# Ledger of designs, part 12: VH-VL binders against Nucleoside-triphosphatase THEP1

Target 1, 177 residues: Nucleoside-triphosphatase THEP1, of Natranaerobius thermophilus (b2a6v4)
Amino acid sequence: MTESNILLTGKPGIGKTTVIKRTVELLSCSSTGFYTREIKRGDPRVGFEIISLQTGERLPLAHTDFTTAEDRVGKYGVKAENLLGFLKEINEAMTSNKPQCLVIDEIGKMEFFTPGFHETVDKAFQSSYPLLATIMKKSHKFCDYLKNRGDTDVIEVTENNRDDLPEKLAKRIEEQL
Short names: E, the ipSAE of ESMFold2; O, the ipSAE of OpenDDE; V2, 0.75 times the mean of E and O plus 0.25 times the DockQ between their complexes.

## First folded at step 4 (VH-VL)

Design x14 (from c04 with heavy chain D101S E103D G104S; framework fv_cixutumumab; at its last look DockQ between E and O 0.79; V2 from the best seeds 0.00; counts 0 for: pae E 6.9 > 2)
Fold by ESMFold2, look of step 5:
Structure x14 (fold): chain C 177 residues (1-177), chain A 120 residues (1-120), chain B 108 residues (1-108)
Amino acid sequence: as target 1 above (177 residues)
Amino acid sequence: EVQLVQSGAEVKKPGSSVKVSCKASGGTFSNYAISWVRQAPGQGLEWMGGIIPILGIANYAQKFQGRVTITADKSTSTAYMELSSLRSEDTAVYYCARSHSWDSYYMDVWGKGTTVTVSS
Amino acid sequence: SSELTQDPAVSVALGQTVRITCQGDSLRNYYATWYQQKPGQAPILVIYGKNNRPSGIPDRFSGSSSGNTASLTITGAQAEDEADYYCNSRDSSGNHVVFGGGTKLTVL
């Protein structure tokens, strides 16, 4: 009945991460997890970094300069190990007794290289904590499973709704807490 | 290029324990998970459990709960599997394997296996 | 007991196409992975994810899935393909790994 898990979809660059950040700013509770940011060298995107919501720690996740990386998505080498500490934060939060919103930006191809990512996401979706996440739009068995859960609301972010979503989402999340 | 080097064969008595090691050569454990899979003579593959060292999470198959302990030492890039209260049906080849969680559990690097024989 | 079911044995004539199946409810939510094992050797990975082949695996090996069933297909079977084949996936909890019982492939 209750859709405690919120998954944001939409085309790249539409503002999914901005929606997450603005929503988190409106919450009265703590937020634990991470979001992603593009790394640009002039005009072209050359990579992605991950940033902890709690600590502000940042590490590159993927970059064109990671030429020796085994794990790759297109032109980007992926340093999957750099996500491990952020997964540790989320797992530790789920064993705490503190009200908080879990945040995962993004559930996607790059993150699936990291050992324990699938397990952490699955556990977060099954938990009683509100979850705000972004998810890749490409078909993938695990992603499709998440999108089809009865406790999960999948929302496409568009130019028309992105400015109004943060207030609506923050209210929904606070009602769960 | 990454290789998993396992400890040598062992012969054990019923009721004792065995600890098998698995050392990563050409890589490190902190970026991967390690699974343990056994195979009794003439039988299929059986997952025993695994560990994700940085998360501090070890998971065990229900069949082995209470008898198996899986640990890792990041400083030596070595994982260990200890099986206690050995019985003759624990005679098997014990493999370690590097596991990814891309879009399914898959084990892309396997050790050569450690033969453990349990007899009186 | 295994959550993944495989036929114990399958035969194929040299040069023909064979499918080895793996069935279980968890395959609705998780991909199957396929391993080849020859006598006295460790398993090797042949198919993972949707239909990915590791380097060194011939393109006659492919994977597919539908509903609760995954399949490994070998087109143009060769004598060297004679081996045991195992599928694995996650169990219903998503936290454990399960293997099928294995399928012995005989190339006639």
Scores: ipSAE 0.051, ipTM 0.656, lowest interface PAE 6.9, mean pLDDT 87
Fold by OpenDDE, look of step 5:
Structure x14 (fold): chain C 177 residues (1-177), chain A 120 residues (1-120), chain B 108 residues (1-108)
Amino acid sequence: as target 1 above (177 residues)
Amino acid sequence: EVQLVQSGAEVKKPGSSVKVSCKASGGTFSNYAISWVRQAPGQGLEWMGGIIPILGIANYAQKFQGRVTITADKSTSTAYMELSSLRSEDTAVYYCARSHSWDSYYMDVWGKGTTVTVSS
Amino acid sequence: SSELTQDPAVSVALGQTVRITCQGDSLRNYYATWYQQKPGQAPILVIYGKNNRPSGIPDRFSGSSSGNTASLTITGAQAEDEADYYCNSRDSSGNHVVFGGGTKLTVL
């Protein structure tokens, strides 16, 4: 039995987002969703931005400069409202009935502040569309639930496999279309 | 400080409908979900449903499916809960509450409640 | 929908520790949230997530979880802690929110 959902996990900076980006580039179908990129000010990481695969829109999700933000993860203030538009795109795409791959990078603490995120994730996992997502490595009830789903393949990204994963994942996703 | 201001007490006859409003004061619903929770006299809290105004998505408890309608007006930062086919057991205090984290769905801001009395 | 169950009543001596437990299948997948409610008042959020306290909530309140259970612990109960405590969470589907039946805490 082939899993329709693929979750990438691994240590921070291992290249999970890179694997997703390369995989998406190999697909014949469109990809709907977003990926996350670090914001750097010189050397130090100062935040995270989210980028739409459909539009290329970029918005900051978390930043050290968001000092007045009520939602916080470590040293970062979180602007959860900036993720709403991206969730809307995913939800609309799931009702379009077109062949596509859903992409969610990342399923993590920062994203949990946004209303509709968990529902969107659940819908994506339950949908007939291929899902490629990254998920936080640390234990979390919701994340652990997703990792333990019978229809989900959890892959640990490492230095040994990250270069070969895009082609393998693309092939698997294509077979589901 | 953000507050949820609810409409006033209602007295209704069985079979009628009631519509309760919940307006955000000092803030908006732009990045929040609004839930409706009721509490009958001497009873516990009961979730009726909720809405994510920015997405236009509403969910309902199975018990109230088909009998409750939750809507939101983003322009006025107001959420509404309409309950139809009222019966005596619908007599309760109805609360609106704000939530934004979905892993636990915590409700950090509550309205003061709206008392709805259903009697012949 | 999934259910959350709580003991209807518990008691604790002043200054002692009490744990209120919530049980349900959905708690395997989602964190519980805890609310305190006193007569004639709206509920107040006291614990959410893994173990988060909102501003204004005393540090004697803490949350924990294990398996299909979640617990609210009051370490050093005070007289003002006498109230009803409710847990809530998403149900197993994740599409609905459910409350426990509530626990009446008496401080002796």
Scores: ipSAE 0.227, ipTM 0.765, lowest interface PAE 2.7, mean pLDDT 92
Fold by ESMFold2-Fast, scan of step 4:
Structure x14 (fold): chain C 177 residues (1-177), chain A 120 residues (1-120), chain B 108 residues (1-108)
Amino acid sequence: as target 1 above (177 residues)
Amino acid sequence: EVQLVQSGAEVKKPGSSVKVSCKASGGTFSNYAISWVRQAPGQGLEWMGGIIPILGIANYAQKFQGRVTITADKSTSTAYMELSSLRSEDTAVYYCARSHSWDSYYMDVWGKGTTVTVSS
Amino acid sequence: SSELTQDPAVSVALGQTVRITCQGDSLRNYYATWYQQKPGQAPILVIYGKNNRPSGIPDRFSGSSSGNTASLTITGAQAEDEADYYCNSRDSSGNHVVFGGGTKLTVL
């Protein structure tokens, strides 16, 4: 069974992003896309920032201080437009013909407010490039469709597997390049 | 609030081309996705295509592939739909609309429509 | 031709409940959107996603989705609800948008 798309799921704080970052560090090829980090003020989580794997650029995606934001998720105001440049990088990468891994952390509600996110995700899943992504647990038609694709392997990150996943995933991605 | 203003009615000959404009006001144009939908007299709605200007992505319905071109000019906050090789069956009202892709594909802000008549 | 199927016409008595349906295989993977259109006017968005109602749309409008079917329900139909109703969704490829053929609602 050929599964070129790897989707990580798991409870908040389990270490999905750490698995992504550690996997990328083990790859001999370039990685294009973004990963997400929590913004904390002491113990409380006050937001999320997105970081480009290609450029290292950091931009806030959501924050409790974004009180005038049109889009909201829970206590956070969402500046979905900050993801546009990252989506442009991913779309350009898919036409480059350079061996690389695409990374999307996370396929979730905040990101879907960004124009073109749906189209970029769908194109990435259909691409010849290996895709490493995290996806929200909540049931949603499009997300459930992605999880059920025949070319997609859904892996739940747990305390028991999170330390071993990076080496396993890096090997799988290298074999597809 | 965002509104979309379309160009005026057109009367065209078979075989010619028509280019309809859709000017957005209110908000940042480059953060929008714009769709074009037409409706022939007494007929239903038909999606022609859409553009996401900031990403340079344009998608077209299969029926119009090769005849329709959708573009955007960020400096004037204007989207365009050009339809070539016009036939009498292309007589319709052409709408532009702001589109969203989350949850479902939906269009919340519509232009008033541009009537295009193709007559021999 | 559309991948989404709607009955061409339906009638409802004033104050009664009517359900307008939209069917297609793509609805298993994507939620539908519903529009109301009156003669000479552009369409108006009435329901999007599973059951989201834009500001200004009366509570009597609701949406539901199950399997390959999406429904628009009008509870306590009013004379002003007489109109054409269209659904749309993505096609099976996910790359294109398709509309149903429309349903003409007559309020008796």
Scores: ipSAE 0.646, ipTM 0.853, lowest interface PAE 1.5, mean pLDDT 89
ESMFold2 (binder alone), look of step 5: mean pLDDT 89; pTM 0.931

Design x17 (from c04 with heavy chain Y105F; framework fv_cixutumumab)
Fold by ESMFold2-Fast, scan of step 4:
Structure x17 (fold): chain C 177 residues (1-177), chain A 120 residues (1-120), chain B 108 residues (1-108)
Amino acid sequence: as target 1 above (177 residues)
Amino acid sequence: EVQLVQSGAEVKKPGSSVKVSCKASGGTFSNYAISWVRQAPGQGLEWMGGIIPILGIANYAQKFQGRVTITADKSTSTAYMELSSLRSEDTAVYYCARSHDWEGFYMDVWGKGTTVTVSS
Amino acid sequence: SSELTQDPAVSVALGQTVRITCQGDSLRNYYATWYQQKPGQAPILVIYGKNNRPSGIPDRFSGSSSGNTASLTITGAQAEDEADYYCNSRDSSGNHVVFGGGTKLTVL
């Protein structure tokens, strides 16, 4: 089975999102999906925002200021509904039949609160499109299932490989198209 | 608090169809999924399918593929379940429920149920 | 697709501990969810995920999972716990939801 799904894992702050962004910049095809960026007030992280690869639209996913949010992870309130539009773009892309790479950064607890996230991830992994995603390192039944799929290549991002990964991953994704 | 209000009891003939409604009250259903679960008298719970309105995605249990259609109307915050080619075995209480899929698939808010009786 | 299996009936003495079990291959990949149902009523969510309780569910209810098995444990069973208990999870495809057959709990 071709390993069309690439899952990046690694310790917090190692540069997984940077690998995603640099890989996407090297692709000749369109990329559909989102990446996550930290929101900072000086030194401390106060939240995370999600950014569309296609439009550049950005919305907060989690923030310490979301004190009334029903869903929480650590000190952050989560507005998982802000991910809905991005999931819709990914689902629409899977029916477009045009060459593209799907991007999901991150497959993690905050995103799981979004209705349809599980469904969208399952469909993306089963799709014929190349998938480039980051996934949380912590054990979770669904995440462990995704990591163990025969069509999925799990790569740990380290200081030793992070600078070389974008070129290698871009080449692999181009081979799938 | 979000509540799900279902349409009233139905008595249908074999071979006909039934359409049950589920209206969200006290919140919007567009930001969550709705599932339909039925229970025949003295029997267990059976998932029929669900819809994620904002994504336009509906999934159906294999047993009901081709007979069930689940739809949603954002303007009225209402989900519908239509079951065709009714047989006596379809006599059951039909529930709608708000569903989530983080930490597994779970349904936290349930309608009171709609009794559908299929008889001549 | 994998089905979920539950024993049809169990009993427990007032104040004692009972374990209700759900088995199926899909439980290796997806967490089980537990519901309580009393006659004439809609089901009530009791446990979801590994061991999460909704607001209003007593601490005596807990969940666990290992391999293809998930369990609902009631520690110090009370009379009001007498009910039918159902597990559910995703099937092996991940696209559908399946329920176990239900377990009737009698509190003696």
Scores: ipSAE 0.515, ipTM 0.820, lowest interface PAE 2.8, mean pLDDT 89

Design x18 (from c04 with heavy chain S99V; framework fv_cixutumumab; at its last look DockQ between E and O 0.04; V2 from the best seeds 0.00; counts 0 for: pae E 5.2 > 2, placed apart)
Fold by ESMFold2-Fast, scan of step 4:
Structure x18 (fold): chain C 177 residues (1-177), chain A 120 residues (1-120), chain B 108 residues (1-108)
Amino acid sequence: as target 1 above (177 residues)
Amino acid sequence: EVQLVQSGAEVKKPGSSVKVSCKASGGTFSNYAISWVRQAPGQGLEWMGGIIPILGIANYAQKFQGRVTITADKSTSTAYMELSSLRSEDTAVYYCARVHDWEGYYMDVWGKGTTVTVSS
Amino acid sequence: SSELTQDPAVSVALGQTVRITCQGDSLRNYYATWYQQKPGQAPILVIYGKNNRPSGIPDRFSGSSSGNTASLTITGAQAEDEADYYCNSRDSSGNHVVFGGGTKLTVL
């Protein structure tokens, strides 16, 4: 009952996604999943896109231009359905029997609007595969439950550790494969 | 606007099977998660299971495992719940509902229900 | 562990406040959802999560949760609020969904 799930927390903008990307670059195995990045028009943030770690495929998750979207977070309309293909990849990876690391960036409100996100996250945490994920800071029962799991190592990303974390996390993940 | 339209009432004999349909309209069907909930006369609500069609994931309540099968056909935008080895205790109204799971598992759009009567 | 318990009946006087409770171990990890059901009708979603109301649900309905308990509060109860109220949540495994037994609200 080793802590096979690595869950990154930290303040917005601290570099959690950068830690994820640098860690993945150091792995000798495949990584399946996605990371999130901001969509900007000059200085203003206008949305968020999700990017496949394996294919580089990009799809918008949220945007200020999605004015007719059923789901919303603040000024953003959310096209949660755009995450479905990425969740399918993660679910298929868990039945593949090949060495790999699962990546979910981020476990957050926008993503939970996607059908099957809860089930996919829950299965990933229970799986034998190493999981590297980021999670929102905001109070939420399921997120708090995930942070408190005995098989989960919660690491706060800070200015002091963010540059050293990728190498440490990559070593831990490699040792689990 | 999303609507769920269920098939009509069924009268079945013990030991037979029933297959109830739930047709979705409004939005892309494959983006829905669908749950099945039943209610026996004068009794409470009972969750039977749910399906996330695009992921091929179906989960069933332990009480119904082995007897219930939930499927979806994206070409007709229809979810199905099939219950086998029917007993008189299966007499109930069967509902389908659209599921969200942001803050809890909640069902915001419900079909009107399908009455299934099991009698000999 | 994961069974959700509701009192079978509760009464409230017109215009007064009533609180309906749902209790179960899984509520420590998962939010409860509340539904209203009137005779011959499908359930209607009333409250989900910490305290979210769907469009069309009156402001008098609110939700709260603490530990293993979730509550639905109706402030200034009206005659039309007379109905059965059900809570649901995921069970302790997270894989299944369970409903409480329901609470019949009578508005006096």
Scores: ipSAE 0.713, ipTM 0.878, lowest interface PAE 1.4, mean pLDDT 90
Fold by ESMFold2, look of step 5:
Structure x18 (fold): chain C 177 residues (1-177), chain A 120 residues (1-120), chain B 108 residues (1-108)
Amino acid sequence: as target 1 above (177 residues)
Amino acid sequence: EVQLVQSGAEVKKPGSSVKVSCKASGGTFSNYAISWVRQAPGQGLEWMGGIIPILGIANYAQKFQGRVTITADKSTSTAYMELSSLRSEDTAVYYCARVHDWEGYYMDVWGKGTTVTVSS
Amino acid sequence: SSELTQDPAVSVALGQTVRITCQGDSLRNYYATWYQQKPGQAPILVIYGKNNRPSGIPDRFSGSSSGNTASLTITGAQAEDEADYYCNSRDSSGNHVVFGGGTKLTVL
């Protein structure tokens, strides 16, 4: 099996980040990368933050309060520079040659505003490290290329499978290491 | 509005080196990458390489490997391109450009160019 | 590079539609970007991604792609559209950036 890259897709809010976090908790190896979580003000979502798996550092990536941001997705201003340190962690890990699972949540429009995100993702997919990532469903040439790679397994997260996926994915990743 | 200001024209002898600067103004340097593109008289555009300053990653076109060095100084928002072992065919206009990489690799802001003439 | 192929010249009658093409295997995986260049000037970005126009680019400019071919379409061509047009993308390895050879558009 040469499918070292696992891409999770699915409807917004279906639980892709929860699957990522539960999978990582089951792994014995190091995990390098980040995940996202929404920021709510009461019921409405007002933004997103990014969290490092290694350090726990948190930075806002997007927020409705970022009204002067040059980069925007819908009502959210994007502070793309806040992702740079997380990309640095991933790039350094790929050159360290230590056993680990790379984690990118999410490969999406907000993240692509960050210089070097495209290159970091491309290198991560080409690397020999297991990669666990989420990816936007929207059509995009580079994302479609990633989904169609022969070494990549695209899994749609659904209400029916989301509770079972973490254990299955952790087992697959550990078998690669 | 972001502007890229390049250093002035240069006249060089074969075998020497040239270093062209590209200073970003009106924006945050760390939020994008810089590419270098040249154009010989009457010829098309030719990508030389680029740099992602915050990641410390420079990439070079294969043709220029070993002759080009691209660096950046984040504190002054300035990128540099140095081309060594100059030949007469290196006579060209050298452009820097700001790069985005969301929907394709695209250069949305260009410097006005720096003319480098290599003559004996 | 020779990895992206453009016809060297294309003509269009004033007010008519013209399509400038760019062909290369890497275009299956990476978007083409299009630049306009007039004599003595730096290139300017006209189309990126699927069909995005930067602010200030007239809506008569559009882009499309299918398979290994990308196209720049100008509807209702005007005299000011006379220029050289370059496509640009990553190469097949993804590690380098390449330009097509350029297409000189003449508006008749």
Scores: ipSAE 0.220, ipTM 0.726, lowest interface PAE 5.2, mean pLDDT 88
Fold by OpenDDE, look of step 5:
Structure x18 (fold): chain C 177 residues (1-177), chain A 120 residues (1-120), chain B 108 residues (1-108)
Amino acid sequence: as target 1 above (177 residues)
Amino acid sequence: EVQLVQSGAEVKKPGSSVKVSCKASGGTFSNYAISWVRQAPGQGLEWMGGIIPILGIANYAQKFQGRVTITADKSTSTAYMELSSLRSEDTAVYYCARVHDWEGYYMDVWGKGTTVTVSS
Amino acid sequence: SSELTQDPAVSVALGQTVRITCQGDSLRNYYATWYQQKPGQAPILVIYGKNNRPSGIPDRFSGSSSGNTASLTITGAQAEDEADYYCNSRDSSGNHVVFGGGTKLTVL
């Protein structure tokens, strides 16, 4: 049985997003979804932004300056509404019947605040499209559920494999198209 | 060493269009974006827009939205900037520059610039 | 969209230290990038990130940031440092790139 869903996990800063980006570069098909980038000013990280692989649009998802935000993860206020448009892109793509790779970086606490996120992720996993996603390493009910799916390959990104993963992942994804 | 080679100087009439090319020599577009920046005589640098060639995603400064088109050919490692409805105010040196990374904004390699003159 | 502001001109005596400042709301989220431009030449990257110098840039150039400001400091200004200096960053939305108005540095 070949897994159609690939989940990358690993410690923060290990380079999961880099693996995603490099993999996307190697694909012959389009990629739909988003990846996350740190917002850094000075030494401390001040937030996170999400970037669309389809449009290039960037929006902040979490920030220390979002002090009035009801949803919070640690020191960051979360603007969950900013993820809605990105979820819409993924949902529309899944109904487009076009060869593509779905990308979700990251499946984590900040994203869980967005209504419809769980549903979109579930649909993506159940879809016929290849899925490449990053997922939080710590235990979480929803994340553990995804990690334990029989159609999902969970790969721990480390210093030893992160440089070789993009080519391997791209090959696997291409075979699913 | 990566270099950006731009097309030659252009002289255009008002209302016409100009298309400037920027070819990457000694490297690829992988992990990079290309930005277009212009500079009118005696004026500062002005960002016009950019493209992530590997993704084919372009974005534009609001000022030029609808009037500028940025494209890229991955196979030839060439980026293009087309500006339409030219005005005298568009007279400037137009630069292409390599940007780190896809979402970055610092430009470490610059073309030598293409002079575009718009005159009646 | 957001903009970056610079003093149009500054001067420094030979061998002295000068600080060129860039200000803008976007700098709360993004590092400033600094470029040097001499007449008739394309801009040259001199500082990016927290305080990174590209190869070939003298160590007398350094970058710093505070609040909504970023600064380029030249410690021990040389005659060849006379040029226009531009800062740039992403705008507040992150979707666009913006430049400061430039600062003309005169070395006395």
Scores: ipSAE 0.486, ipTM 0.838, lowest interface PAE 1.6, mean pLDDT 94
ESMFold2 (binder alone), look of step 5: mean pLDDT 90; pTM 0.938

Design x19 (framework fv_cixutumumab)
Fold by ESMFold2-Fast, scan of step 4:
Structure x19 (fold): chain C 177 residues (1-177), chain A 119 residues (1-119), chain B 108 residues (1-108)
Amino acid sequence: as target 1 above (177 residues)
Amino acid sequence: EVQLVQSGAEVKKPGSSVKVSCKASGGTFSNYAISWVRQAPGQGLEWMGGIIPILGIANYAQKFQGRVTITADKSTSTAYMELSSLRSEDTAVYYCARSDWEGYYMDVWGKGTTVTVSS
Amino acid sequence: SSELTQDPAVSVALGQTVRITCQGDSLRNYYATWYQQKPGQAPILVIYGKNNRPSGIPDRFSGSSSGNTASLTITGAQAEDEADYYCNSRDSSGNHVVFGGGTKLTVL
């Protein structure tokens, strides 16, 4: 059961989130978790928002307008506390008996500022539920630990495989359920 | 900043339970977890578990699973650690400490609560 | 037996450098955190993460990590540094916090 955690990695802008969304659309079961989307004002990228797969609720994770934020990544101020409700949904899902797929997009530097993020991720990887997640490519102790887990399949998303991955991953997840 | 104020010393009989409190003073638990760490006389530090009040999630060390219960009351900014089926080996100073949610570090410590288990 | 191993005792001469070590396989994947504890007192945080000092901790304290070993270095030890030093980190599963057995530092 716990042998099927799927981690997607790859270069920025390659389409990791698109693979996640297309995979989820093909699943017969429900999905609990979140995905990340760029916030744009016309052409310039000004931030990132997190969107619930279950409710569609949207909250900003990072924005150039968060000038007083204590946590920062590059030009963005990070309101990592906005992930708290999403982490609660994931933790509650793990105590249910409902067939579902857990989704975490992304396991990365901005999200690491969120209290409870590492704990929720650890529990998700150990859960009996299939997990579909994206993870930053850069080396990091926690990320490297997750990538090296024996129950975890790390897949690099490339231009060559991104269009075929959703159907392949959906099949694998369905087989685990 | 915040200060953690713990309840007073306890003397308990074997087989009983003890419940220690830890109240945030001068602040709140808002973005932190509370960890419980004990130290037997002349011995080292031992992590028992922690709670993330915002998520309502508690996590326990394997050794204490089934005997320890950690709770929090957000309205009073107070965390509790209850240890059941007490033995003489449970005689220790029990600390609460403010930690990050993963327990990687504990930056504010209570002064400790001495629990003595004797007949 | 603990997942993190520390030598029980170490000594250093006043003004000299001492290194206190913490060993465990989990340290390949997780940072060690260091605490100082003086008799009758609660521990205080001295180093966390890779090599971060909390406000108020003297710059003579530093941390390092390589492979399965983490080290706390005190450069130019002072008499006031005499204390017990504990490391902590995650266990091998990553789910629980574990402490090393502690190292008693004597400043000669």
Scores: ipSAE 0.006, ipTM 0.493, lowest interface PAE 12.9, mean pLDDT 85

